# Ledger of designs, part 12: VH-VL binders against FAD synthase (ribL)

Target 1, 153 residues: FAD synthase (ribL), of Halorubrum lacusprofundi (b9lsn4)
Amino acid sequence: MTRVVAQGTFDLLHPGHVHYLEDAATYGDELHAIVARRTNVTHKPAPILCAEQRRDMVAALTAVDEAHLGHPEDVFVPIQRLDPDVIVLGFDQHHDEADIAAALAERGIDCRVERASGRDPRYEDELLSSGDIVDRILKQRGSDCDGAREGQR

## First folded at step 3 (VH-VL)

Design ca09 (framework fv_cosibelimab)
Fold by ESMFold2-Fast, scan of step 3:
Structure ca09 (fold): chain C 153 residues (1-153), chain A 123 residues (1-123), chain B 112 residues (1-112)
Amino acid sequence: as target 1 above (153 residues)
Amino acid sequence: EVQLVQSGAEVKKPGSSVKVSCKASGGTFSSYAISWVRQAPGQGLEWMGGIIPIFGTANYAQKFQGRVTITADESTSTAYMELSSLRSEDTAVYYCARVGRYDFWSGYPFDYWGQGTLVTVSS
Amino acid sequence: NFMLTQPHSVSESPGKTVTISCTRSSGSIASNYVQWYQQRPGSAPTTVIYEDNQRPSGVPDRFSGSIDSSSNSASLTISGLKTEDEADYYCQSYDSSNHGVVFGGGTKLTVL
């Protein structure tokens, strides 16, 4: 069986995540998703949701056969343990597939590296990033949101 | 909090070897790559190589291939860099640096640096 | 191996914005993440930008990073320049073909 690995933070699920995982699943017989822990994203603002919840949400997606938590300090530890045939990068990753494959080989991981297709918003006001969702929440519910105009008395 | 503490300064004669240590504390040692980077007086940063302790394998810059050996002792959370056949041109501050793991291993983002070890090679 | 080329030095007054470039000699700058390190005299380097444009905790938002595929370069931009920003700055990437880390030559930032 061909084992495919997809990896990400998957903080607030959006259609872009679903598309990525569905596309990744087409590269093999079983898809394993690795969900990054907060420590794997040390220098960015921490994900809003805890790793276990993000893992459970990813595991519930039809395209995903198993979802795993990343190693607290090295996401390649679970990749080596899973011994995948294919790793599928997200569309927005700017790294070259060959460069990633070489970096993986340096760590003793020998597998193909592929890239998922991208997609544009399919609906008006569709949000395709966790950052966009957070920004929308802050604008509409946070201190930056202006109060509603007084209309009726 | 992660901290990398290196061994003290050394003065060596040409043709000898030096072994510098880097002790990690405050985090997981085995799964993070530890690199060695040197800086000659008034010069830039130069990567020598690195090791991922859990895999026990090291990678070296071509310039240092055959002269440098990088090892790790997981039981003491200590990485070592040994440089042989020392020349005066090897006089430099030697740093250990941890490769942080954010989303991908590619890019080698160094997140914590040791304080540096001055190695002086002179007659 | 490819080379990363930085200007040897840049200077600017307090409160102004300075930009330091890092140009890749072969292959796309976008092929591998670019990091930026700050080194003050007598100190070990510290990370100010990682993975092209991310800031470590504790680094002020005056520091930002970007990549420009048209010039095949990465840039570190420091706005609201302060005297404490005076340091050497190094860009760094990874050469997958030769399995090695590549540093730029460094840029000395003088705040006049």
Scores: ipSAE 0.000, ipTM 0.506, lowest interface PAE 11.5, mean pLDDT 81

Design ca16 (framework fv_cosibelimab)
Fold by ESMFold2-Fast, scan of step 3:
Structure ca16 (fold): chain C 153 residues (1-153), chain A 124 residues (1-124), chain B 112 residues (1-112)
Amino acid sequence: as target 1 above (153 residues)
Amino acid sequence: EVQLVQSGAEVKKPGSSVKVSCKASGGTFSSYTISWVRQAPGQGLEWMGRIIPILGIANYAQKFQGRVTITADESTSTAYMELSSLRSEDTAVYYCARVGRYDFWSGPYGMDVWGQGTLVTVSS
Amino acid sequence: NFMLTQPHSVSESPGKTVTISCTRSSGSIASNYVQWYQQRPGSAPTTVIYEDKQRPSGVPDRFSGSIDSSSNSASLTISGLKTEDEADYYCQSYDSSKHYVVFGGGTKLTVL
């Protein structure tokens, strides 16, 4: 059995996440997703939804066989435990495939590192990032500090 | 708090080699990436390569491939950059710089601590 | 195999705001993180911005970074200019296809 690992934050599921996971699943027989905890996220604002909820949503996707939480202190712990044959990076990830493969080899993980394909929006208003969704909510549903109804006509 | 302390200035003849050291103190060493960057007089910054000591992996800029070797000794928390076949054009200040801790969530290319620099002069 | 282009020099008066651009010649500026380094004469560089817009501990919030995909550029903005901000500033990104760290040519900031 070829075991594939994908990883990400998956704060608010959008079609970009679905594409990534579906593409990752094509590399093997069994897809495991690792969902980052808030302590694992240093490059962007903390995710809105808790890690357990994000994991459960990812686990519900057809392409995903099992979803796991990341380790709060050591990102290699779930990967070592899963012992995958392939790790598939997201299209937008800044990590170099060779650097990740080398880090895995150093920890005794014999694993191929691949990168998922990117995709363009399918239609004019499709949102492909959690940040864009949050921004849209803030613009259209008001602010964190809703004004009082005093003076409404 | 953490400091990178480099070896002293050197004067070398063309065709020789130089080995510059960079010792980390006051913090962890092995899990951080150490980059080497040079600056010729009046010029900009030029990346030479990097090492990730915990992984034993070094990568080099294509311009220096075959002439530069970057190594690390975790027991002494020291990184080294050796440049061979020196030319007058290699006269520069050589810096080591620490990149943030290597992990899958963070890119390894933001330099947070810089050494003081080592002047290498190549002249006959 | 891209270049990062910065203006050679910028100048502004104390208390004003200055912006230094860093334009990528090929590929998207957003494809890789951008860092900004400050270098005073006779000194090693220090980091003022990393990963596009993050400030290291000890760097005042007068320093900010941004990305503009429409101009394919990163920018360093320094507000409330002080005389001690006078330095050379370098942007830096990564070319994942070449495994190469790319520096911009540097911008000399004069505060007069």
Scores: ipSAE 0.013, ipTM 0.527, lowest interface PAE 8.3, mean pLDDT 81

Design ca17 (framework fv_cosibelimab)
Fold by ESMFold2-Fast, scan of step 3:
Structure ca17 (fold): chain C 153 residues (1-153), chain A 124 residues (1-124), chain B 112 residues (1-112)
Amino acid sequence: as target 1 above (153 residues)
Amino acid sequence: EVQLVQSGAEVKKPGSSVKVSCKASGGTFSKYAISWVRQAPGQGLEWMGGIIPIFGKANYAQKFQGRVTITADESTSTAYMELSSLRSEDTAVYYCARVGRYDFWSGPYGMDVWGQGTLVTVSS
Amino acid sequence: NFMLTQPHSVSESPGKTVTISCTRSSGSIASNYVQWYQQRPGSAPTTVIYEDNQRPSGVPDRFSGSIDSSSNSASLTISGLKTEDEADYYCQSYDSSNKGVVFGGGTKLTVL
């Protein structure tokens, strides 16, 4: 049985998340998703929804066999526990496959690292990022200083 | 409270190498990215590269790839930046800085703690 | 990769307000957080704004940050200018494609 791990924040699900998870599932027999806690998100604005709710939404998706929370202090803990055969990075994730494979090997984790394919919008107004959705909400529902990002931990 | 303390000023000859250290105290050293930033006299801040100590793998700015090496020693909570093939243009103050929260899946966003700086003078 | 462009210098009298811009050459300014650093002569930089508009403990509320998608720029605004605000100011963001930190060229603020 080939076990695949995918990772993300998964705030405000959109078709890009679905594409990523469906693509990740093609790499093996069982897909596990790791959902980042707020303390694990440093590059983008903090997620709107709590980690448990985001985990439960991801767990409900057809492509996902199980969803797990990230560890608040050590991102490798869920990965070591799951002992995956393949980790699939999102198309736009910052790290190279080789860099992640080397970091995992340093901790005794031996698995293949792959990258999911990207996807173009299928129609003119399709939103493929949580940030775009939040921006749309703030533009259409905000009327004062409501557009400020929330980046506090 | 995290503090970064850098090694002292150095004077080097053209063509040589310099290795600057950055020792961290307080906080969790291995979980934070350490960036190296330089500033030539009268010029702006220039990012050279960074490392997450637990991974041992560094990322470098394109301009410095091939002659900068960034390493970390978790046992001493110390990061190092070594620059080779020194030229007069490398005369600068070199800073180490902690990148705030950093995780395995996302890149660094901002620096929150800075070292005091190390002046490296390349003289002939 | 992209560049962040700042004016080389700005000047204003004590008590007035200044705004320093930071324009991203390609890709959206909103796609990555922007930080602002203050550097006085002979000192290491210190953070005055992080994550676009957040203020660290100890930084007075006279300092504020904002993002303007229409001009593809970030701005640092300092109101009630004091002589101790005289410094170089740098914006900084992150380039996801090249896995690198990008600094603006810096702006010298003179308070006279």
Scores: ipSAE 0.013, ipTM 0.559, lowest interface PAE 7.8, mean pLDDT 82

Design ca18 (framework fv_cosibelimab)
Fold by ESMFold2-Fast, scan of step 3:
Formats: structure tokens, C-alpha cells, sequence
Structure ca18 (fold): chain C 153 residues (1-153), chain A 124 residues (1-124), chain B 112 residues (1-112)
């Protein structure tokens, strides 16, 4: 039984998330997704939806066997608990596969690191970014004077 | 929340070496990338190298390969950059900067937090 | 092993929109994230855009980023220009093949 791990924020699910998880699932028999907590996302606008809701939405996807919340202080804790055979990075993740595999090995985790394929929009208005969805909501429903920050929490 | 504090200004002679420190406070140290970036007077930003402390191995820009050494001490949450064989052209403000907190998997080298900078003057 | 090329300077009047380009010399601009940094005289840089088009908390929505694969470039767009936007702007990406960060040469923005 080959256990695969995928990781992401998964705010406001879009087809890019579905593609990533479906591609990740092809690497093994069982796909586990790790969903980042708000405290794990300090370098971009905070996800709109709470971590538990994002986890539940990811868990409902056909490709996903189980979804788990990330650890607020150590990204490796859920990975060590799951003891995967393969970790699949998202297409746009910039860490080298070899570097991540080495870091995992130092923690006693023996697994392969693979990378998912990219995906282009399939039709004119297809949104493949949670940020683009938030921006569209703010343009249609929000007020710049009230601050874009309301969409970030 | 996260703050990077660098060591003070230094004046060095050509041929010597300099070691600049960068101490992080607040949040996780081991899993985020720390880069060293310099800026000569009136010039642009130039990446020298970076380290992810948990890996213990640094990556260096080709131009600095063999002259720069970047290290990290996880126990003190401090990164170091040592530049050897100093030349007058190495006169610059040296910055440490770190990627976004807790984003190990998406390590884009997005520089979320910057140190205040350390002026290194190389004078003959 | 690539370079990022920016215009040396741009200028525009308050209230107008300005766009700063960042062109990658080899390989696709879309292969790696692009960030944008703002630097005022005497200060360390601060981030205005990260990962192509994301804004850090506290950065007004007047700042936006985009990628154009056909011209192999990234763009920083600042609308409703204010005098406080006057600064040097740097794009930055990552070279996966050489495991290194690459900065553009920087663009000086002058607001009337």
C-alpha cells in the first residue's frame, strides 16, 4: 500500500486544487492531504475560510482518502505521523525535490518527493487562484475604503 | 511579529574577511529560508546566497561561490554570512531576509522580513 | 541561469496608473514565482507583491501583479498613484536549475 501526501492551503476550492490532488493520487493507493492552518499563512493574505472548513471540503473530494490539519509550529509533524511513501509537491512549489527528501530523511522519514503537473485555464473565465476569486468578490461586492483586509481574514 | 536584527557596521581592509550575523526572533527559525542580499552604494539588490537551517547546506550565487559561506545556528536562531578576500567593490549594505513563516513547501524565496542592513566598508 | 530586465526609471502624475515590467531572458517567466519589493531611500526593502499577484496584509489594492507568458514578463501595476509610492521597485524570481534567487536591476519610480 503506497501512501501519498499532498499539502496546501486550499482556500476557496478551484480546478487547480482538484488537478493537483488528482495528479497526486496517481502516485499511490492512498492520498492524504494536509491543510495549512491560518497561522501557517503569514506571507500572503490569510485564508477566508477557517482551517476545519477547508479540511472538510478537501476531504469531500473523490481523489482524497483523508484530510488532516497542519501543525501550527512544525510543518513536518503531520508528515512524520503519516509516514508516507511519496510526497507530491504542487507545480508552483519552488523547493527542490532532493532538498525536501534530504530534510525528511534527517527526521527519519523515508519517502520519495515528486512534483505535480501544471494546468492551464480550460475556458475564458476559469479562475485557478483563490486570490483571484477574492479579488473578484471585492470588486463586485466590496469597498476599497472599507479595506481589502476584510476579505483576508 | 518576526524581526531580524543584524550586527553593526564594519570597516575592513582589502584581502580580509567579514562575518555578519542575523538574529531572528518570533516564530519558527528552522523551516524558513534565510537569504543574504547586498546593495552597493547607488546600485541594485544582489543575491549572495541562502540557507534553510534544517537542511544545513547553503546555496550560493555563482559570482560569490568560493568566497561566501552562509551558516545557521538553530539553537540561537542566528544566521551568518562570511565573505572572504574582500575587495573595494564589496563595499555595500548587506541584508539578511527570510521567506514567509511556516511555508516550507512553497519556498518561493519570497522575502517576507528584512533585517535593518549592515554597512561593510572595504578601504585601503 | 537567467536575467530579469526592468526599465531604469518610470514617472507618472498623482492619480494615474503606472506599470513596471520585468522580463526573463531565458526559460519561462511562469516557471517560478515573481515577487516585487519597494525600497525607499535609507530603508530596507519591503514586499508589495509576492508569488506573482498576492498582496501582503497592509499593502493597498492599488498594487497588483501579473504574468504575461507571451512577452515572458511579469508586471507591477500601481493605480491611483500617490507621492508616497515614489521609490525603487525590484522584481525577484528563483532559478530552479541553479538553486538561486535572481533580482531585476530595479526601477526608480518618480511621482510628479
Amino acid sequence: as target 1 above (153 residues)
Amino acid sequence: EVQLVQSGAEVKKPGSSVKVSCKASGGTFSSYAISWVRQAPGQGLEWMGGIIPIFGTANYAQKFQGRVTITADESTSTAYMELSSLRSEDTAVYYCAREGRYDFWSGSYYMDVWGQGTLVTVSS
Amino acid sequence: NFMLTQPHSVSESPGKTVTISCTRSSGSIASNYVQWYQQRPGSAPTTVIYEDNQRPSGVPDRFSGSIDSSSNSASLTISGLKTEDEADYYCQSYDSSNHGVVFGGGTKLTVL
Scores: ipSAE 0.011, ipTM 0.522, lowest interface PAE 9.0, mean pLDDT 82

Design ca19 (framework fv_cosibelimab)
Fold by ESMFold2-Fast, scan of step 3:
Parts: structure tokens; C-alpha cells; sequence
Structure ca19 (fold): chain C 153 residues (1-153), chain A 124 residues (1-124), chain B 112 residues (1-112)
């Protein structure tokens, strides 16, 4: 049985996440997704949704056989525990496949590293990032000037 | 909060080499990429290469392949950029910058923390 | 490999809105995230936009980013211009096929 691992934050699921996981699933017989904890996230605001909820949403997707939480200190711990045959990187991930494979080999994990394909928007107004969704919410529902609204005065 | 502190200004003769250091403090070093970017006087930003210390691998822009070597010492949380066969056209401010991530596997490669820059002057 | 093209300079009056474009020469602009950096004379660059349209903590909401598929470009928009916004602005993306970072040529913003 070929075991595939995909990893991400998966805050506010969008078609880009679904495409990534569906593409990852084509590399093997079972797909395990690792969902990053808030402590794993840097260079951007913390995820809106808690890790457990994001994991449960990912676990509900048809392409995903099991979803797991990441390790707060070491991104390789759940990967080493799962001992996958294939790890599929997101299309915009900056690490080289060879670099990841070398790091995994040092930890006793001998698996293939692949990269998912990207996709363009398929229709007008398709949102392909959680950031775009948050931005849309703030523009359409958000407050100006520190939450100034009639009901709050 | 992470800071990147670079070594001081250098004046070099054509044909020599220069090695600039970039020391990280206040945060994680090994699992983030460190990029080197230069800027000639009055010119734009030019990417030279990057290293990911935990993987031990460096990638270089084609223009600098064979002249630049980027290394890292995890025990001192320091990255180095060595440029050889210096020409007057290499006169520039050299920056190190940490490549941030919002997620290890799916994160972008945008630079979130920059060093202060090191002026390297190449003159006869 | 691809290039990112920006206008060399833009100018606008205080209180107005300015937009700086960043056009990708080959492949889709949407295929890789775009960052925007602000650089004042004598200073290192700082990030004003990351992941196409996200704003770091401390950056005013007057700064926004967008992607335009019709022109294959990213844009940085600054509304309510202030004199302190006067700086050079650089877009940056990633070439996944060559594992390299690509910068635009930079745009000088003058607030007059």
C-alpha cells in the first residue's frame, strides 16, 4: 500500500486546497494530511480557525484518508511517525524536492518527494487563498476605524 | 523577534574575494532559508542565492554561479556569502534576508526579516 | 526564466491613490505568490505586502495588493497618499522551475 503525505495550514478551505489534496492523492493508495498548528505559522497572521477544526475539515474531504496535527517543535515528527512512501509538496512551496528528500533520509525516512500542479481560477471571482477570503469578508462585512458602527456607539 | 546582523563594510581590490557574514538572533535559524540580495548604487535589488541550513543546500542565480558560495554554520546561527573574482561592477550593498513561511510545506518564499546591509566597495 | 517589469517612476499628490504594476513576462502571474517591498534611501527594504494581498502587522490599511490575470500583472495600490510613502517599491516572485527569486526593477514613488 503506497502512503502519501500532504501538509499545509488549510485555514478556510478553498478550491486551491482541494486541488492540492486531490493531486496528492493520485500518487498513492492512501493520503494522509498533516495540518499545521498555530505555532508552526510565521510571516502571516495566525490562522482564523483552530488546528483541530482545520484538521476535521480536511479529514472530511473525499481525497483524504486521515488528517493529523503537526508537531509544535519539529515538522518532521509526524512525517517520521507516518513513514510515507511519497510526500507531495504544494506547487508554490520554495523547498527543492531533493532538499526535502535529503532531510528526510537523515531522519531514516526513505520516500519520494513530488510536487503538486497549480491551477488558475476557473471562473470569475473564484477565491484560491484563505487570505483572499478574509479580505473579502473585511471589505464586505468589516468595520472602518476600529469597528465604528451605528450599533456600537 | 528575529534580527539579522551583518558584518561591517569592506574595501577590496579587483580580483580579490570578500566574505560577508549574517548572524541571526532571537529566533529559529536552521529551518528558514537565508537569501543574499545585492544592490549596486542607484540600482535595483538583485538575488544572488539562498541556503536552507537544515538541508545543507544552496541555490545560486545563474549570473553568480561559479563566483558565489553561500554557507551556514548552525552552531553560531550565521550564514556567509563569499564572492570571488571581484570587479568594480560588484560594488554594492549586500543584504541577507530570511525567507519567511506561513507553513513549512505550503508557505511562500517572501522575505520577512532583512539584515542592515554591508557595503562592499571594489576599487583599484 | 521570467522577468518582472515595473514602471520606473510614478507620482501623485497627497491624499490621492496610486497604483504600481508588476508584469510577468512568461507564465501566469498567479502561479507564484508576489511580495512588495518598500525601501527608503539609506535603509534596507521592508515588506508592505506578502502573498499577493496580505498586509504585515504595522502596515497601514492604505496599502493593498492585487493580481490582474488580463494583464498578467500584480499591483500595489496606495490610497490616501502621505509624504512618508515616498520610496522605491519592488515586487518579487518565485520561479519554481529554476528555484530562484525574481525581483522587479523597482518603481520610484514621488509624492508631490
Amino acid sequence: as target 1 above (153 residues)
Amino acid sequence: EVQLVQSGAEVKKPGSSVKVSCKASGGTFSSYAISWVRQAPGQGLEWMGRIIPIFGTANYAQKFQGRVTITADESTSTAYMELSSLRSEDTAVYYCARVGRYDFWSGPYGMDVWGQGTLVTVSS
Amino acid sequence: NFMLTQPHSVSESPGKTVTISCTRSSGSIASNYVQWYQQRPGSAPTTVIYEDNQRPSGVPDRFSGSIDSSSNSASLTISGLKTEDEADYYCQSYDSSNHGVVFGGGTKLTVL
Scores: ipSAE 0.013, ipTM 0.557, lowest interface PAE 8.2, mean pLDDT 82

Design cw1 (framework fv_cosibelimab)
Fold by ESMFold2-Fast, scan of step 3:
Structure cw1 (fold): chain C 153 residues (1-153), chain A 122 residues (1-122), chain B 112 residues (1-112)
Amino acid sequence: as target 1 above (153 residues)
Amino acid sequence: EVQLVQSGAEVKKPGSSVKVSCKASGYTLTELSISWVRQAPGQGLEWMGGFDPEEGETNYAQKFQGRVTITADESTSTAYMELSSLRSEDTAVYYCATDLRWGSGSYYFDYWGQGTLVTVSS
Amino acid sequence: NFMLTQPHSVSESPGKTVTISCTRSSGSIASNYVQWYQQRPGSAPTTVIYEDKQRPSGVPDRFSGSIDSSSNSASLTISGLKTEDEADYYCQSYDSSNHGVVFGGGTKLTVL
């Protein structure tokens, strides 16, 4: 039996997330997803939704056997606890497989590192990014910042 | 398995403070959502506060905010609950409790310490 | 802030079924998981139901949990009552807006 780990923020779910998790599940018998906490997200805007909600949404997906929250100070703690056979990185994640493998080895985690395949839009107007979804909401429901909103001084 | 072992019973005077310890074995403290729950004689369970690993913060019940302080010492794997300005109505058994299903976000207490009786009397 | 309200006591004969309710005063009961704990005198509580309806290993299937959104309540049901089921039972949920754990007042179950 092989245990697979996938990881990400999973803010606003989109078909790209579903593709990633389905692809990750093909690497083994059991897929565990690790959902980043807000404190773990340093290189992009903080997620809109709280981590418990993001975890619950990921846990509901057919491809996922179990979903876990990340550790607030050490992203490798849940990986070490799960002791996976395979970690599958997302297609767009800018982590070098060799760097991740080296970090895992230093912590005594015997695990291979793979990368999921990318996915093209299947139809016009399909959104495959949480950022694109936020932008669409702002365009259709909001407006550019204006000086009339003075209540926040 | 995780074990939570608490410090022994204490007798305190009104106006003093008490610091109860909870030593965790098997897991690091930052992995555990350790909460403190008290129970006065013949009364129900009352949550005082706990560490929320989701937000990386400690939260307190409004009733105890300002009097209770929850801390941890990772080097000794020990959590602490300090309650100040003690009154007779603070006489209770104090429990530490945690969820070994870390990451579920459900805040259920799968493991409990044995309890520490704190008696406040003159 | 919300409160969880339980009946103070319930009683039933051995072999029968008993149900203990836990009603949330504001916000939906389904918004957060509900746990159920059993406590005997002199002992720390133990979990009989977690995450609404799940049973820990070792808890017999006579114990079941359910959620009823129409009454805004959770219920613990114990079938085939045994004398060892006599205990205090507490429901517990989480208040996400105040980042706090909430316990019900507890229900004393008497089996006689």
Scores: ipSAE 0.005, ipTM 0.518, lowest interface PAE 11.5, mean pLDDT 84

Design cx1 (from o09 with heavy chain D99V H100G G102Y I103D A104F A105W A106S T108P Y110G F111M Y113V; framework fv_ofatumumab)
Fold by ESMFold2-Fast, scan of step 3:
Structure cx1 (fold): chain C 153 residues (1-153), chain A 124 residues (1-124), chain B 107 residues (1-107)
Amino acid sequence: as target 1 above (153 residues)
Amino acid sequence: EVQLVESGGGLVQPGRSLRLSCAASGFTFSSYAMHWVRQAPGKGLEWVSGISWNSGKIGYADSVKGRFTISRDNAKKSLYLQMNSLRAEDTALYYCAKVGRYDFWSGPYGMDVWGQGTTVTVSS
Amino acid sequence: EIVLTQSPATLSLSPGERATLSCRASQSVSSYLAWYQQKPGQAPRLLIYDASNRATGIPARFSGSGSGTDFTLTISSLEPEDFAVYYCQQYSNWPLTFGQGTRLEIK
């Protein structure tokens, strides 16, 4: 039985997340997803939705067998518990496979590191980023847009 | 509609200070990492400094480390570069630039929006 | 830290010809490489990100390829507006670094 781990923040699920998880699932018999807590996210704004809700949404996806929360102090703790055969990085994740493999080996975790395939938008208005979704909400429904309109009058 | 406008450049003597500003509009400024990139007359592009969305990650090129300070004010949608102990070698057109998009599984991309730059001339 | 070397320094071609520009990294940057176009008096314009993805609004004649340390920007059939300076840039590690540029000029 081959166990695969995917990991991410998974805020405001979009087709890019679904593609990543579906691709990750092809590497083995069961897919476990690790969902980052707010404290784990330092490279971008904190997610809009709480970690438990993001985990529950990910857990509901057909490709995912189980979804787990990240550890607040040590991102490797759930990985060590799951003891995966493969960790699949997202297509655009900044970390190199070699760097992750070296960090895992240092922790005594014996697994392969693979990278998921990327995907282009299927139609003109398809959003493949949580940031793009937030920007769209603020532009169309935010009070800043109404304030600007009032000023123009 | 998405744009960046730099200001604060000028002629300054060696050893003095300048503060550059970059005003952002048309996007959610607080959600993106920002960078300063400079270009000396007739030369190529040189990365100067970068700052994450929440100021949690800040970096500098070795040539400016200890002399320049990057900062941002998300409420004012502005990016700043405080330049101290200026040298003739700092003479350049200074650009403000935004990263393309972000996502946990995707990470940061190249710089998709640039201002027109503000000129800094360090000369006696 | 990571040095990007672009070649050739200058490329002289005619409209309609194919241009091939090279960028080599001193260590692996995986696919975290972008290409920019700069015309005189203008700010740089993002062409390609993640080695091979075209930025929004960039014509199909521009394509990028490569991974690790060796990267290529190809312009399949040059238009007059394509004569400019091209830069590669890595974002694998901070400090971010640019190549020295390739000047594409009319023959």
Scores: ipSAE 0.007, ipTM 0.527, lowest interface PAE 9.2, mean pLDDT 85

Design cx2 (framework fv_tarlatamab_arm2)
Fold by ESMFold2-Fast, scan of step 3:
Structure cx2 (fold): chain C 153 residues (1-153), chain A 126 residues (1-126), chain B 109 residues (1-109)
Amino acid sequence: as target 1 above (153 residues)
Amino acid sequence: EVQLVESGGGLVQPGGSLKLSCAASGFTFSSYAMNWVRQAPGKGLEWVARIRSKANSYATYYADSVKDRFTISRDDSKNTAYLQMNNLKTEDTAVYYCTRVGSYDFWSGPYGMDVWGQGTLVTVSS
Amino acid sequence: QTVVTQEPSLTVSPGGTVTLTCGSSTGAVTSGYYPNWVQQKPGQAPRGLIGSTSNKHSGTPARFSGSLLGGKAALTLSGVQPEDEAEYYCLLYYGGAWVFGGGTKLTVL
């Protein structure tokens, strides 16, 4: 049995997240998702929704067999516990597969690193990023005087 | 530029109190756990206290040597962490440093104490 | 009382390689202890070098590397420079609390 791990923040769940997890599931028999806590996101805006809610939404998706919270201080702890055969990075992840594989190997985790496919919008005005959703909310329902979040895309 | 600046140190009598401040700039303060670490003159580093972010309910942790005497807190609206020190003892004499704990992203891992302030001296003497 | 143990002092020649170690009284050090390494030069504030076993902090020179070695955390300096002469502290995580080692005084001569 091939165990696959996907990971992300999964704030404001959108079709891009669903595509990522569906694609990740094709790499094996069992898909586990790791949902980052706010403490795992330090150089960009914190997620809008709490980690437990994001975990529960991800767990409800058909492609996901189990969803787990990340460890507050070591992102490799749940990965080492799960002992996956494959880790699937998101299409837009900035990390090199080889760099992730090397970091895993240093921690005694022997698995391969793959990258999910991207997808195009299926209809005009489909939003495929949490940042775009936040921007839409701010434009239509927020204060125009709070420009701080516009710069966080 | 990422900076932490401590203030509030000084000379105090045994049994007295002081409140230290740590002003943060150049990063998203609310996302980081904050720690206080001290160093007695000519001695090594000693961890004192930690406060987590709002996402972890501002959970606090203390070294046994300061438990029940010191209180760590934070005000995210002011980008400032605090250490309230009560019932000070001569062995509390040290330079007190503020430091942050966080990670760059999910795969970079938690970095622990990457950025430190310049320190503020607390002298407890009769 | 949990104790974190480091070599009190080590000496290395310029251009040489030296490894500092960090052990725990509770057993073998694993990645779950999130080993951190901090450098302090005389009269200066400490600065973080490495977190979570092997993750370099911003500004840490390439010659520094972290690892696990023989049940201990390890900090290796290869191609040591004179400016690397300093006290080096490790610290380990114990379920909410951090514990510092006693420090290693590295002499470069």
Scores: ipSAE 0.016, ipTM 0.512, lowest interface PAE 7.2, mean pLDDT 84

